# VHH binders against Imidazoleglycerol-phosphate dehydratase (hisB), part 31

Target 1, 187 residues: Imidazoleglycerol-phosphate dehydratase (hisB), of Pyrobaculum calidifontis (a3msg0)
Amino acid sequence: MSYRRETRETLVVVELVPGAVAQVETPIPFLTHMVETFLFYAGLGGRVYAEEKRRLDDGHHVIEDVAIALGRALDQLIGDRSAVARYGWAAVPMDDAFALAAVDLGGRPYWVVKAKLPNVAIGGYPLPMFPHWVRSLASEARATIHIYARGRDPHHKVEAAHKALGLALRAAVSPASGVQSTKGVLK
Short names: E, the ipSAE of ESMFold2; O, the ipSAE of OpenDDE; V2, 0.75 times the mean of E and O plus 0.25 times the DockQ between their complexes.

## First folded at step 16 (VHH)

Design j6 (from n2 with K58N; framework vhh_7sr4_2; at its last fold request DockQ between E and O 0.92; V2 from the best seeds 0.82)
Fold by ESMFold2, look of step 16:
Structure j6 (fold): chain B 187 residues (1-187), chain A 123 residues (1-123)
Amino acid sequence: as target 1 above (187 residues)
Amino acid sequence: EVKLVESGGGLVQPGGSLRLSCAASGFTFDYYEMSWYRQTPGKQRDLVADITSGGSTNYGDSVKGRFTISRDNTKNTVYLQMNSLKPEDTAVYYCATREYEWTGDTYEVYDYWGQGTQVTVSS
């Protein structure tokens, strides 16, 4: 339910509480909003705190480290995965933007992000870091994540993607009995 | 659909000036880097100038000091002010923008082009 990650560059603390409201604080406003959005739609609250000890790369380290810490906290929260639905997906519109997300909690880490974006920073967040964020989250949560997003506005595309990912995760962690695999086990 | 429409080309004497415009639609213009390229028959398109979403500019060596790229985000328009024109500047000028699809350490590039506008500098 709790995870702390400290490096020479960052400190990240994550506490996940199902059904609660998330309190998110990071040095990057857009990252704060995207993590709040993801957790809200995932049905998760608690605390996410991140700080930079030194700013070397316009937030690249903190964005990745938040994903790593969230992924580790999610893996811990989910547990042995025998009690979850395993698969979840969602489609979310936001004005002209549209995002699809699919999640498999079976234990195999993998990621795909299909979103055409300009090379720009929004609210201190370099958009090229969004696929990296998904990669780190999937790896540490031991999950397969696929995201597709399209639209005219890159802010809306990335935000819709976070909403869709949250909803997909919420569905994947929903209660279910028995192992959801034709092999009778998950990896 | 991304659409880029150039205008302002024409015939001009050496030493003269032209102002090119590119009207953009189909995307939220403010977030996008915009560029001008030019092409002469039988050659590849060469970068003339680019401007970031934040307004930072970059120029090809042959036009530096003579050409100025600018943008008006309220009109979704990018401009190329061309001064001290030379016969060597004769080309079709293209407005362009691009998107990226990042996959971590690698990416795909997606370029969008206008139809081009002819600039002819007469001897």
Scores: ipSAE 0.712, ipTM 0.875, lowest interface PAE 1.0, mean pLDDT 91
Fold by OpenDDE, fold request of step 20:
Structure j6 (fold): chain B 187 residues (1-187), chain A 123 residues (1-123)
Amino acid sequence: as target 1 above (187 residues)
Amino acid sequence: EVKLVESGGGLVQPGGSLRLSCAASGFTFDYYEMSWYRQTPGKQRDLVADITSGGSTNYGDSVKGRFTISRDNTKNTVYLQMNSLKPEDTAVYYCATREYEWTGDTYEVYDYWGQGTQVTVSS
């Protein structure tokens, strides 16, 4: 599935292909790496391209717009949720860091990110934007996302979280028979 | 897990100098802002100096020109060079660092402190 978002500030193109290799290009190196990591462990390939047309901030717009575009592309990919497992979770260690992620593709956007982080940028990525990225992704994907990360190294925490989120999403989008709801319908 | 251990405090005469050290462990030091605070009995803890991960510094008005904060990332240590000490500089000096937990629009702050080191300036 593909999604294109263009504003005066950014251009973002997302094409998601299950089982393919992901090509990710953004103006923020750490964002590129995190999206690559996320998609890799999610079992999703394709193309993610982001361009910052106007540099008005520290990159939070491009980060947000990438999350929005990814979320919308994922929403399209998942569809009416009638053939997916809906739920997925994963726990990932990365040296000192440990991250747990859980996903519900039930159609209700919600997010929880529990990670103590310093107020710095890594590879051009302001760490305050990490929960914001998750929020935007969850909102546009119409998914509930929980992430808990702990450790000593903020890089490891955030990266482990992206690995865990990818794996959780992979599980959540795995094939299943029928709508996974006792109500018989999802939002 | 975060641990901060101050050292270097002591008794010094007015006009003297001291150098405080704070050994940090339990977190990746290079990414963190480090701060020095001081507190006297019955009073609030006041910021003395801070240094960002990038090396930018900030000082309390009362210590500008006399104190210098620095860091050695290879040793996970932050320093406070205190020159031209005055009796009013007498206090317990604390090393600190901070983490945040953001929710996008809001955040919680987590401050970590050492046990402090006593600095006494007296003739």
Scores: ipSAE 0.880, ipTM 0.936, lowest interface PAE 0.4, mean pLDDT 95
ESMFold2 (binder alone), look of step 16: mean pLDDT 81; pTM 0.789
OpenDDE, look of step 16: ipSAE 0.874; ipTM 0.933
ESMFold2, fold request of step 20: ipSAE 0.659, 0.687, 0.704; ipTM 0.856, 0.868, 0.874
ESMFold2 (binder alone), fold request of step 20: mean pLDDT 81, 81, 81; pTM 0.789, 0.787, 0.788
OpenDDE, fold request of step 20: ipSAE 0.876, 0.875; ipTM 0.934, 0.934

Design j7 (from n2 with S56D; framework vhh_7sr4_2; at its last fold request DockQ between E and O 0.92; V2 from the best seeds 0.83)
Fold by ESMFold2, look of step 16:
Structure j7 (fold): chain B 187 residues (1-187), chain A 123 residues (1-123)
Amino acid sequence: as target 1 above (187 residues)
Amino acid sequence: EVKLVESGGGLVQPGGSLRLSCAASGFTFDYYEMSWYRQTPGKQRDLVADITSGGDTKYGDSVKGRFTISRDNTKNTVYLQMNSLKPEDTAVYYCATREYEWTGDTYEVYDYWGQGTQVTVSS
């Protein structure tokens, strides 16, 4: 599934292909790495291309716009949610870091990120934007996402979180029959 | 577990110098801002100096030009060079770092403190 988002500040193009390898290009090296990681563990490939037309806020717009575009592409790819497991979770270590992610594809967007991080940029990526990235992804994918991460190294914590989120999403989209709700419908 | 251990305090005469050190462990030091604060009995802790992971510094008004904060990422250590000391610099000096937990457009702050080192300036 594909999605194009263009604003005055950015252009983002997303194509999602289950089972393929991902080709990711963004102006922020750490964002590129995190999106590659997320997609790899989600079992998704295709293309993610982002560029900045003007840099006015240390890449805040491009980070958020990639999450928005990915979320919209994911929503389209999942389609009718009556055929998926709906819930998925994963726990991922990375050296001293540990991350847990849980996903509910029930249709109500919500987000929680519990990760204590320094106020620093890594590879051009201001870490305060990581929770915003998750928020935008959850909102546009119409999913509830919870992430917990701990550890000594903030790079490892954030990377482990992306791995865990990818695996959790992969589990949540796994085939299942019928809508997974005791009410017979999703909220 | 974040651990900060200050050293280098002591008794010094007005106009003298001291160098404080803070040894840090339990986190990847290079990514973290580091700070020195000081506290006189009965008063709040005041910011003395701050140094970002990238080396940018800020100082409290009363110490600007006399104190220098620096860091050595190979030793996981932050320093405070204190020159031209005055009696009003007498305080317990604390090394600190912080983490943030962003919850949208706001955040929670988690401060981590050393046990402090006494600096006394008297003649």
Scores: ipSAE 0.729, ipTM 0.880, lowest interface PAE 1.0, mean pLDDT 91
Fold by OpenDDE, fold request of step 20:
Structure j7 (fold): chain B 187 residues (1-187), chain A 123 residues (1-123)
Amino acid sequence: as target 1 above (187 residues)
Amino acid sequence: EVKLVESGGGLVQPGGSLRLSCAASGFTFDYYEMSWYRQTPGKQRDLVADITSGGDTKYGDSVKGRFTISRDNTKNTVYLQMNSLKPEDTAVYYCATREYEWTGDTYEVYDYWGQGTQVTVSS
């Protein structure tokens, strides 16, 4: 599935293809790496392209818009949620770091990110934007996302979280028979 | 798991110098802002000096020009060089670092402190 978002500030194009290889290009190196990591472990390929037309901040807009575009592309890919497992989770260690992610594709946006981090940028990525990225992704994908990360190294925490999130999403989008709800319907 | 251990405090005469050290462990030091605070009995803890992960520094007004904060990432240590010490510099000096837990538009702050080292400036 494909989604294009263009504003005065950014241009973002997302094309998601299950089982394919992902090509990711953004102006923020760490963002590129995190999106690559996320999509890889989610089993999603295709293309993610982000361009910053106007840089008026520390990369906030491009990070947010990439998350929005990914979320909307995922929402399109998942569809009416009638043939997916809905739930997924994964726990991933990365050296000192440990991350747990859980996803509900039930149609209700919600996010929880528990990760103590320093106020710095890694590879051009302000760490305060990590929970914001998750929030935007969850909102636009109409999903509930929980992430818990701990450890000594903030790079490892964030990267482990993206791995765990990818794996959780992979599980959540896996094939299933019928709507996974006791109510028989999802929002 | 975060651990900060101060050292280098002691008794010194006015006009003297001391160099405080803070050995950090339990986190990846290079990414973290480090600070020195000081506190006297019955008073609030005040910022003395701060150094970002990038090496930018700031100082309390009362110590500008006399104190210098520095860091050695290879040793996971932050230092406070204190020159031209005054009696009013007498306090317990604490090393500190901070983490944040952001939730989008809001955040919680987690401060980590050492046990402190006593600095006494007296004739």
Scores: ipSAE 0.881, ipTM 0.936, lowest interface PAE 0.4, mean pLDDT 95
ESMFold2 (binder alone), look of step 16: mean pLDDT 81; pTM 0.780
OpenDDE, look of step 16: ipSAE 0.860; ipTM 0.924
ESMFold2, look of step 17: ipSAE 0.711; ipTM 0.863
ESMFold2 (binder alone), look of step 17: mean pLDDT 80; pTM 0.777
OpenDDE, look of step 17: ipSAE 0.844; ipTM 0.918
ESMFold2, fold request of step 20: ipSAE 0.705, 0.678, 0.669; ipTM 0.873, 0.865, 0.867
ESMFold2 (binder alone), fold request of step 20: mean pLDDT 81, 81, 81; pTM 0.788, 0.786, 0.782
OpenDDE, fold request of step 20: ipSAE 0.878, 0.879; ipTM 0.935, 0.935

Design j8 (from n2 with T103E E108T Y110W; framework vhh_7sr4_2; at its last look DockQ between E and O 0.86; V2 from the best seeds 0.78)
Fold by ESMFold2, look of step 16:
Structure j8 (fold): chain B 187 residues (1-187), chain A 123 residues (1-123)
Amino acid sequence: as target 1 above (187 residues)
Amino acid sequence: EVKLVESGGGLVQPGGSLRLSCAASGFTFDYYEMSWYRQTPGKQRDLVADITSGGSTKYGDSVKGRFTISRDNTKNTVYLQMNSLKPEDTAVYYCATREYEWEGDTYTVWDYWGQGTQVTVSS
């Protein structure tokens, strides 16, 4: 549930705690927001901390290294893959945007991201890095991840995709043998 | 649906000026790079000017110093101010934007074009 990754360029620390509130701190505001969103919808909290030792590439190392550390921590958290539901999916609307995510925790890494996006940075996050973030997460979590997103607003599209991926992962890690703990969810 | 509508073309004398406008809809304009291209019969479309979401600009060599691209994000409109016009500037002018679909280390480009507006420079 814990992983530390340190290179010459970055330091990343991840601790995953099911059911807790996530404390996320990175040098890239949009990355922080997207990781918070992903973890919230995945039902995971704990700590994600990242810092740049040197800013050499407009945040490319930090974005990828956070995904790598999260993926490795998720692999540890999942444990015995025969005990989980394995597949999960979700569809999430966000105003004009719609995102679909599907996850297979079967152990073979693969990734597909179908989202038409402008070449722009949002909150310090170059959007071309979003598919690379998904690739790194899938590779280290040993999961197959498919994401589809459409809409008029690229911020909404990417945010909806993170919500959908979180919900899909939450479903995929659920116990295969079928008891639930209700944790104060009321309407 | 991405929609781009150019206006402001016409007939002008050499040395004259025109201002082209392109009204955009169907996407959140502020995030998108915008471009002007031009095409003469029998030739390929040539880049005239680009402007990024942040306002950085780039120009084709033949128009640098004479043309200015600008954008008004409150009106979802990109402009091309064309000064010191020459007969060689005669063309259909197209407004364009693009999206990218990244597939690992590669990507596909999706170009979106307006219908074009004719600019004719003659004495």
Scores: ipSAE 0.671, ipTM 0.862, lowest interface PAE 1.3, mean pLDDT 90
Fold by OpenDDE, look of step 16:
Structure j8 (fold): chain B 187 residues (1-187), chain A 123 residues (1-123)
Amino acid sequence: as target 1 above (187 residues)
Amino acid sequence: EVKLVESGGGLVQPGGSLRLSCAASGFTFDYYEMSWYRQTPGKQRDLVADITSGGSTKYGDSVKGRFTISRDNTKNTVYLQMNSLKPEDTAVYYCATREYEWEGDTYTVWDYWGQGTQVTVSS
């Protein structure tokens, strides 16, 4: 699965394959690390490449566009949602931090991120963008995503959240027999 | 649990100096902005000084040139050096930090405060 998104601000290329280790390259070091982490625990490999064509902000566009591209790539990769578990969740500790993530691949986009964070950038990544990243991912993946993270260290909170999200997604995309809906259909 | 403990307050003559300290625990201090506020009975708390994680500072107009905020990340402590004190500086001084929960176009602010330390400037 390959997806290319190009705007005036960014170029993003996403190639996802199951079971390998993803090669991730972005202009924001912490974003790169978080995407690597997310994909690794999701059991997804391939390639994620992002470049900033125009520097107009503090990385807002590249972060969102990477999330958008990933979401769209995931949606295509999943394909028929009647053949997957649909639901997945995971809880991950990272030293002082603890994160819980839950995913529903039911076709309805929705997001909840509960994490108290300082207004600071880590590795070029403004922490306010974390919920935006999740929102964009959820929207484009047509998924409901809930993330709850707590702890003392904001780096650990965000990283634990990405680990948990990856694991939750991995579970959600697992093969299942029958449509996981009382209605008998999914979007 | 976030904990802030102020110290260094007391009684001082006009023109004197005091140095307040705030010991922080329960969060990774290096990432957080720290602030000093002050409050007199019956009035709202006012921002005295602010220092970002990167060391950038901001001061209330009434204290500029007289007060200096600083931080020592190795000690998880923020300081307020108060020089040329005036009677109008009399107040309870509070140390504070802040977290945010961003929810798209909106956000919730979570403020954490110490117990405060009394500063009294009087002849």
Scores: ipSAE 0.838, ipTM 0.915, lowest interface PAE 0.4, mean pLDDT 95
ESMFold2 (binder alone), look of step 16: mean pLDDT 80; pTM 0.779

## First folded at step 17 (VHH; framework vhh_7sr4_2)

Design z1 (from j7 with K58N; at its last look DockQ between E and O 0.03; V2 from the best seeds 0.00; counts 0 for: pae O 5.1 > 2, placed apart)
Fold by OpenDDE, look of step 17:
Structure z1 (fold): chain B 187 residues (1-187), chain A 123 residues (1-123)
Amino acid sequence: as target 1 above (187 residues)
Amino acid sequence: EVKLVESGGGLVQPGGSLRLSCAASGFTFDYYEMSWYRQTPGKQRDLVADITSGGDTNYGDSVKGRFTISRDNTKNTVYLQMNSLKPEDTAVYYCATREYEWTGDTYEVYDYWGQGTQVTVSS
């Protein structure tokens, strides 16, 4: 599947292919790396392309728009949510950092990010944008996402979180034999 | 993210009392300390009182014996009981919290501030 999002500020194209290699290109090096990492551990490949048509801020809009596009693409990719495991979680260590991520594909958007990050930028990525990225992703993917990360190095914390989130999502989208709901239906 | 909500400020006559409250939410870690600062326009923000995780308290010289800082850990709330208020106590009072994250070999420190509450002592 392919999803295109174009605004006055950005152009984002997302094509997700399970089991493929991801080609990711964005104007923010660290964002590119994080998306690559996330998709890799999610078992997703394809293409993610983002460009800034207008650079008006510190990358806020492109970061959010990439998350939005990824979320919408994921929602489309998942399709019938009654056919997936729904829940997934993973814990990932990265040197000094430890991250835990949990995902519920139950159709209700919600996000929790418990990771203390300084107000600095890494590779052009303002770290305070990480929770915003997760929020946007969760909202558009219609998923509940919880991320907890600890550690000394902010780079390691954020990267471990993306790895954990990818793995959690991979588990959540795994095939299931029945509807994972006591109500018998999912959105 | 941590949020600090202050309350209890207002206008009081000299010699009167006020009790400020600061409710904190969004903590990620178990260890933190909380403080009260105050600031008047054009001047620096000064420490009024702080309380450590162990319950130890510290006070600015000008408020010792008159102000008492306390905390309710079950509510993540810090209080500042202000007695025998003076006109010179007039200021915007700010609540602050400092979180500590153990990284395996050291603590990372994260500071948060409330919006401030006006305290005015006047006849």
Scores: ipSAE 0.020, ipTM 0.375, lowest interface PAE 5.1, mean pLDDT 90
Fold by ESMFold2, look of step 17:
Structure z1 (fold): chain B 187 residues (1-187), chain A 123 residues (1-123)
Amino acid sequence: as target 1 above (187 residues)
Amino acid sequence: EVKLVESGGGLVQPGGSLRLSCAASGFTFDYYEMSWYRQTPGKQRDLVADITSGGDTNYGDSVKGRFTISRDNTKNTVYLQMNSLKPEDTAVYYCATREYEWTGDTYEVYDYWGQGTQVTVSS
């Protein structure tokens, strides 16, 4: 599934191919690595390409636009959600860091990120944008996402969270039978 | 877990100098903004100076030009060089750092404090 998002500030192109290797290129090295990590653990490949037409906000637009494009591509890829497990979760350690992610693909967007982080940029990525990235992804993928991370090193905390989110999504999209809702309908 | 330990306080004459140190542990120091605050009895803690992870500094008006904040990431230590000290600088000085958490529609700030070191300027 493919999606193109172009604004005055950015261009983002996303192509998702289950089971393939991901090619990710963005102007923000840490964003590139986090998206690569997320897709790898989600079992998704293809292409994610982003560029800035101008840097107005220290990467805020491109980080948000990548999440929006990925979310829309994921929503399209999942399609009718009656044949998936719906829920997925994972726990991932990295040195002293630990992250837990849980995903509900029932169609109701919501997000929670509980991770204490400093106000710093890593590899061009302002860390306060990480919760925003999750929010934009959840909204556009029409998913409920919870992330919890702890540890001493903020790089490892955020990376472990991306690994956990990828694994949780992989589990949530796994094949299942019947509608996974007590209402008999998914949104 | 986060631990901040101040040292270098003491008694000094007006016009003198002191250097405060704050040893930090329990977090990856390089990523964190560090700050110094001071408090006199019966008053709230006032910002004295802060320094970002990248080394950018900011000072309270009453200390600008007299105090210098610095950091040594290899020693996990932040310093406050205090010159031209005045009796009004008498206070307990605290080392601090902070973290942020975004959950739901709200944004929370978590401050971490040392135990403080007394600075007394007398004549």
Scores: ipSAE 0.693, ipTM 0.858, lowest interface PAE 1.2, mean pLDDT 90
ESMFold2 (binder alone), look of step 17: mean pLDDT 81; pTM 0.790

Design z2 (from j7 with T103H; at its last look DockQ between E and O 0.94; V2 from the best seeds 0.78)
Fold by ESMFold2, look of step 17:
Structure z2 (fold): chain B 187 residues (1-187), chain A 123 residues (1-123)
Amino acid sequence: as target 1 above (187 residues)
Amino acid sequence: EVKLVESGGGLVQPGGSLRLSCAASGFTFDYYEMSWYRQTPGKQRDLVADITSGGDTKYGDSVKGRFTISRDNTKNTVYLQMNSLKPEDTAVYYCATREYEWHGDTYEVYDYWGQGTQVTVSS
């Protein structure tokens, strides 16, 4: 399940292969690390490649466009939503940090991120962009995503959140039978 | 969790100097912006100086050129060097840091404060 996104500012190429190892290349080291972590715990590999054509905004475009491309590739990969468990969740500690993620693949996008963070860039990644990354992923994957993270160290909090989100997604895409909605419809 | 402890306040004559220290614990100090505020009775706390995790500084207009904020990440400590002190600088000085919780294009701010240290400039 592959997707190419090209704009005046960025190029992003995503190929998702269940069970494979992910090769992730982006111009932002922390984004690379977080996407690798997310995909590993989601049980997904393949390729994620991103480059900046124009450097205008501290990586805002590339961080968002990676989330958009991943979300669209995930939507394609999931396919028939009546065949999956639909809900998934995980709780992940990382030293002092703790993150909880919950995912609903029912087709309605929504996002909540509850994480108190400093306004700083880590490895070239402005932390205000983490909630925006989640928003873009949820929108394009047509999923509802909730994330809670706490702890003393912002790097650990954000990394634990990516681990939890990966595991939650892995559970949500697991095989199931029948439509997982009291309304009898998933869109 | 977050704990900020100021020290170094005291009584000083006009024109004198004083150095404040703030010991921080309960968070990974290197990632956090740190600031000094001051407050006189009956008034709001005013920003004195701010220092980012990367070391960039900003100052209130009334203290620019006289005060210097600095940080030592190995000691989890932020400093305020106060030179050319005036009676108008008399206040309780607070060390502060903050966190943000972003909700799309909006956000909440969470300020964390020490107990404060008194600085009195009087002849």
Scores: ipSAE 0.735, ipTM 0.877, lowest interface PAE 1.0, mean pLDDT 91
Fold by OpenDDE, look of step 17:
Structure z2 (fold): chain B 187 residues (1-187), chain A 123 residues (1-123)
Amino acid sequence: as target 1 above (187 residues)
Amino acid sequence: EVKLVESGGGLVQPGGSLRLSCAASGFTFDYYEMSWYRQTPGKQRDLVADITSGGDTKYGDSVKGRFTISRDNTKNTVYLQMNSLKPEDTAVYYCATREYEWHGDTYEVYDYWGQGTQVTVSS
């Protein structure tokens, strides 16, 4: 499964392969690391490649476009949502930080990110973009995502959140014997 | 728990100098912008100086050229060197830092303050 997204600002290619190793390349080191982390704990490998054709900002576009591409790739990968567990959650400690993530693959996009962060960039990644990344991912994956992170170190908060999100997604995409809906149908 | 503790305030004559310190704990200091504010009774709290994590500084107009904000990340401390003090500089000085909780195009702000230290400039 491969997804290509090209705009005037960015080029993003995503190939997701369950159980494989992920190769991630982006112009933002911390973004690269976070995507690697997320995919690793999600049990997803393959390739994520992103480049900036035009950098007009502090990396906003590439961060968001990577999330969009990942979301769309995930949506395609999931396919029939009646065949998966639908729900997943995980709690991850990382030194001082603690993160909880929950995912619903029910077809309704929604996102909540609760994390107090300084207005700073880490490894070229503006921390204000973290919630935007989650929003874009949730929207394009047609998933509900809740993330709560606390701690002293913003790096640890964000990284723990990505670990937790990966694990939550891994659980959510696990095979299920039946439609996980009292209505009997999912989007 | 974020904790900020100011020190170094006191009574000084006009033209004198003071150096304020703010000891920070409960967060990874080097990621955070630190600020000094001052407030007199019945008035709003005003920004005195600001220093980013990268060391960029900003000053209120009334203190430019006289005050210097600096930080020592190894000590989790922000300083305010105050020279050529004037009676108008009399106030309680507060150390502060800020966190944000972004939610798309909106965000919540969380300000953290010390208890303040009194600076009195008088002959």
Scores: ipSAE 0.846, ipTM 0.919, lowest interface PAE 0.4, mean pLDDT 95
ESMFold2 (binder alone), look of step 17: mean pLDDT 81; pTM 0.786
ESMFold2, look of step 18: ipSAE 0.728; ipTM 0.879
ESMFold2 (binder alone), look of step 18: mean pLDDT 81; pTM 0.795
OpenDDE, look of step 18: ipSAE 0.719; ipTM 0.875

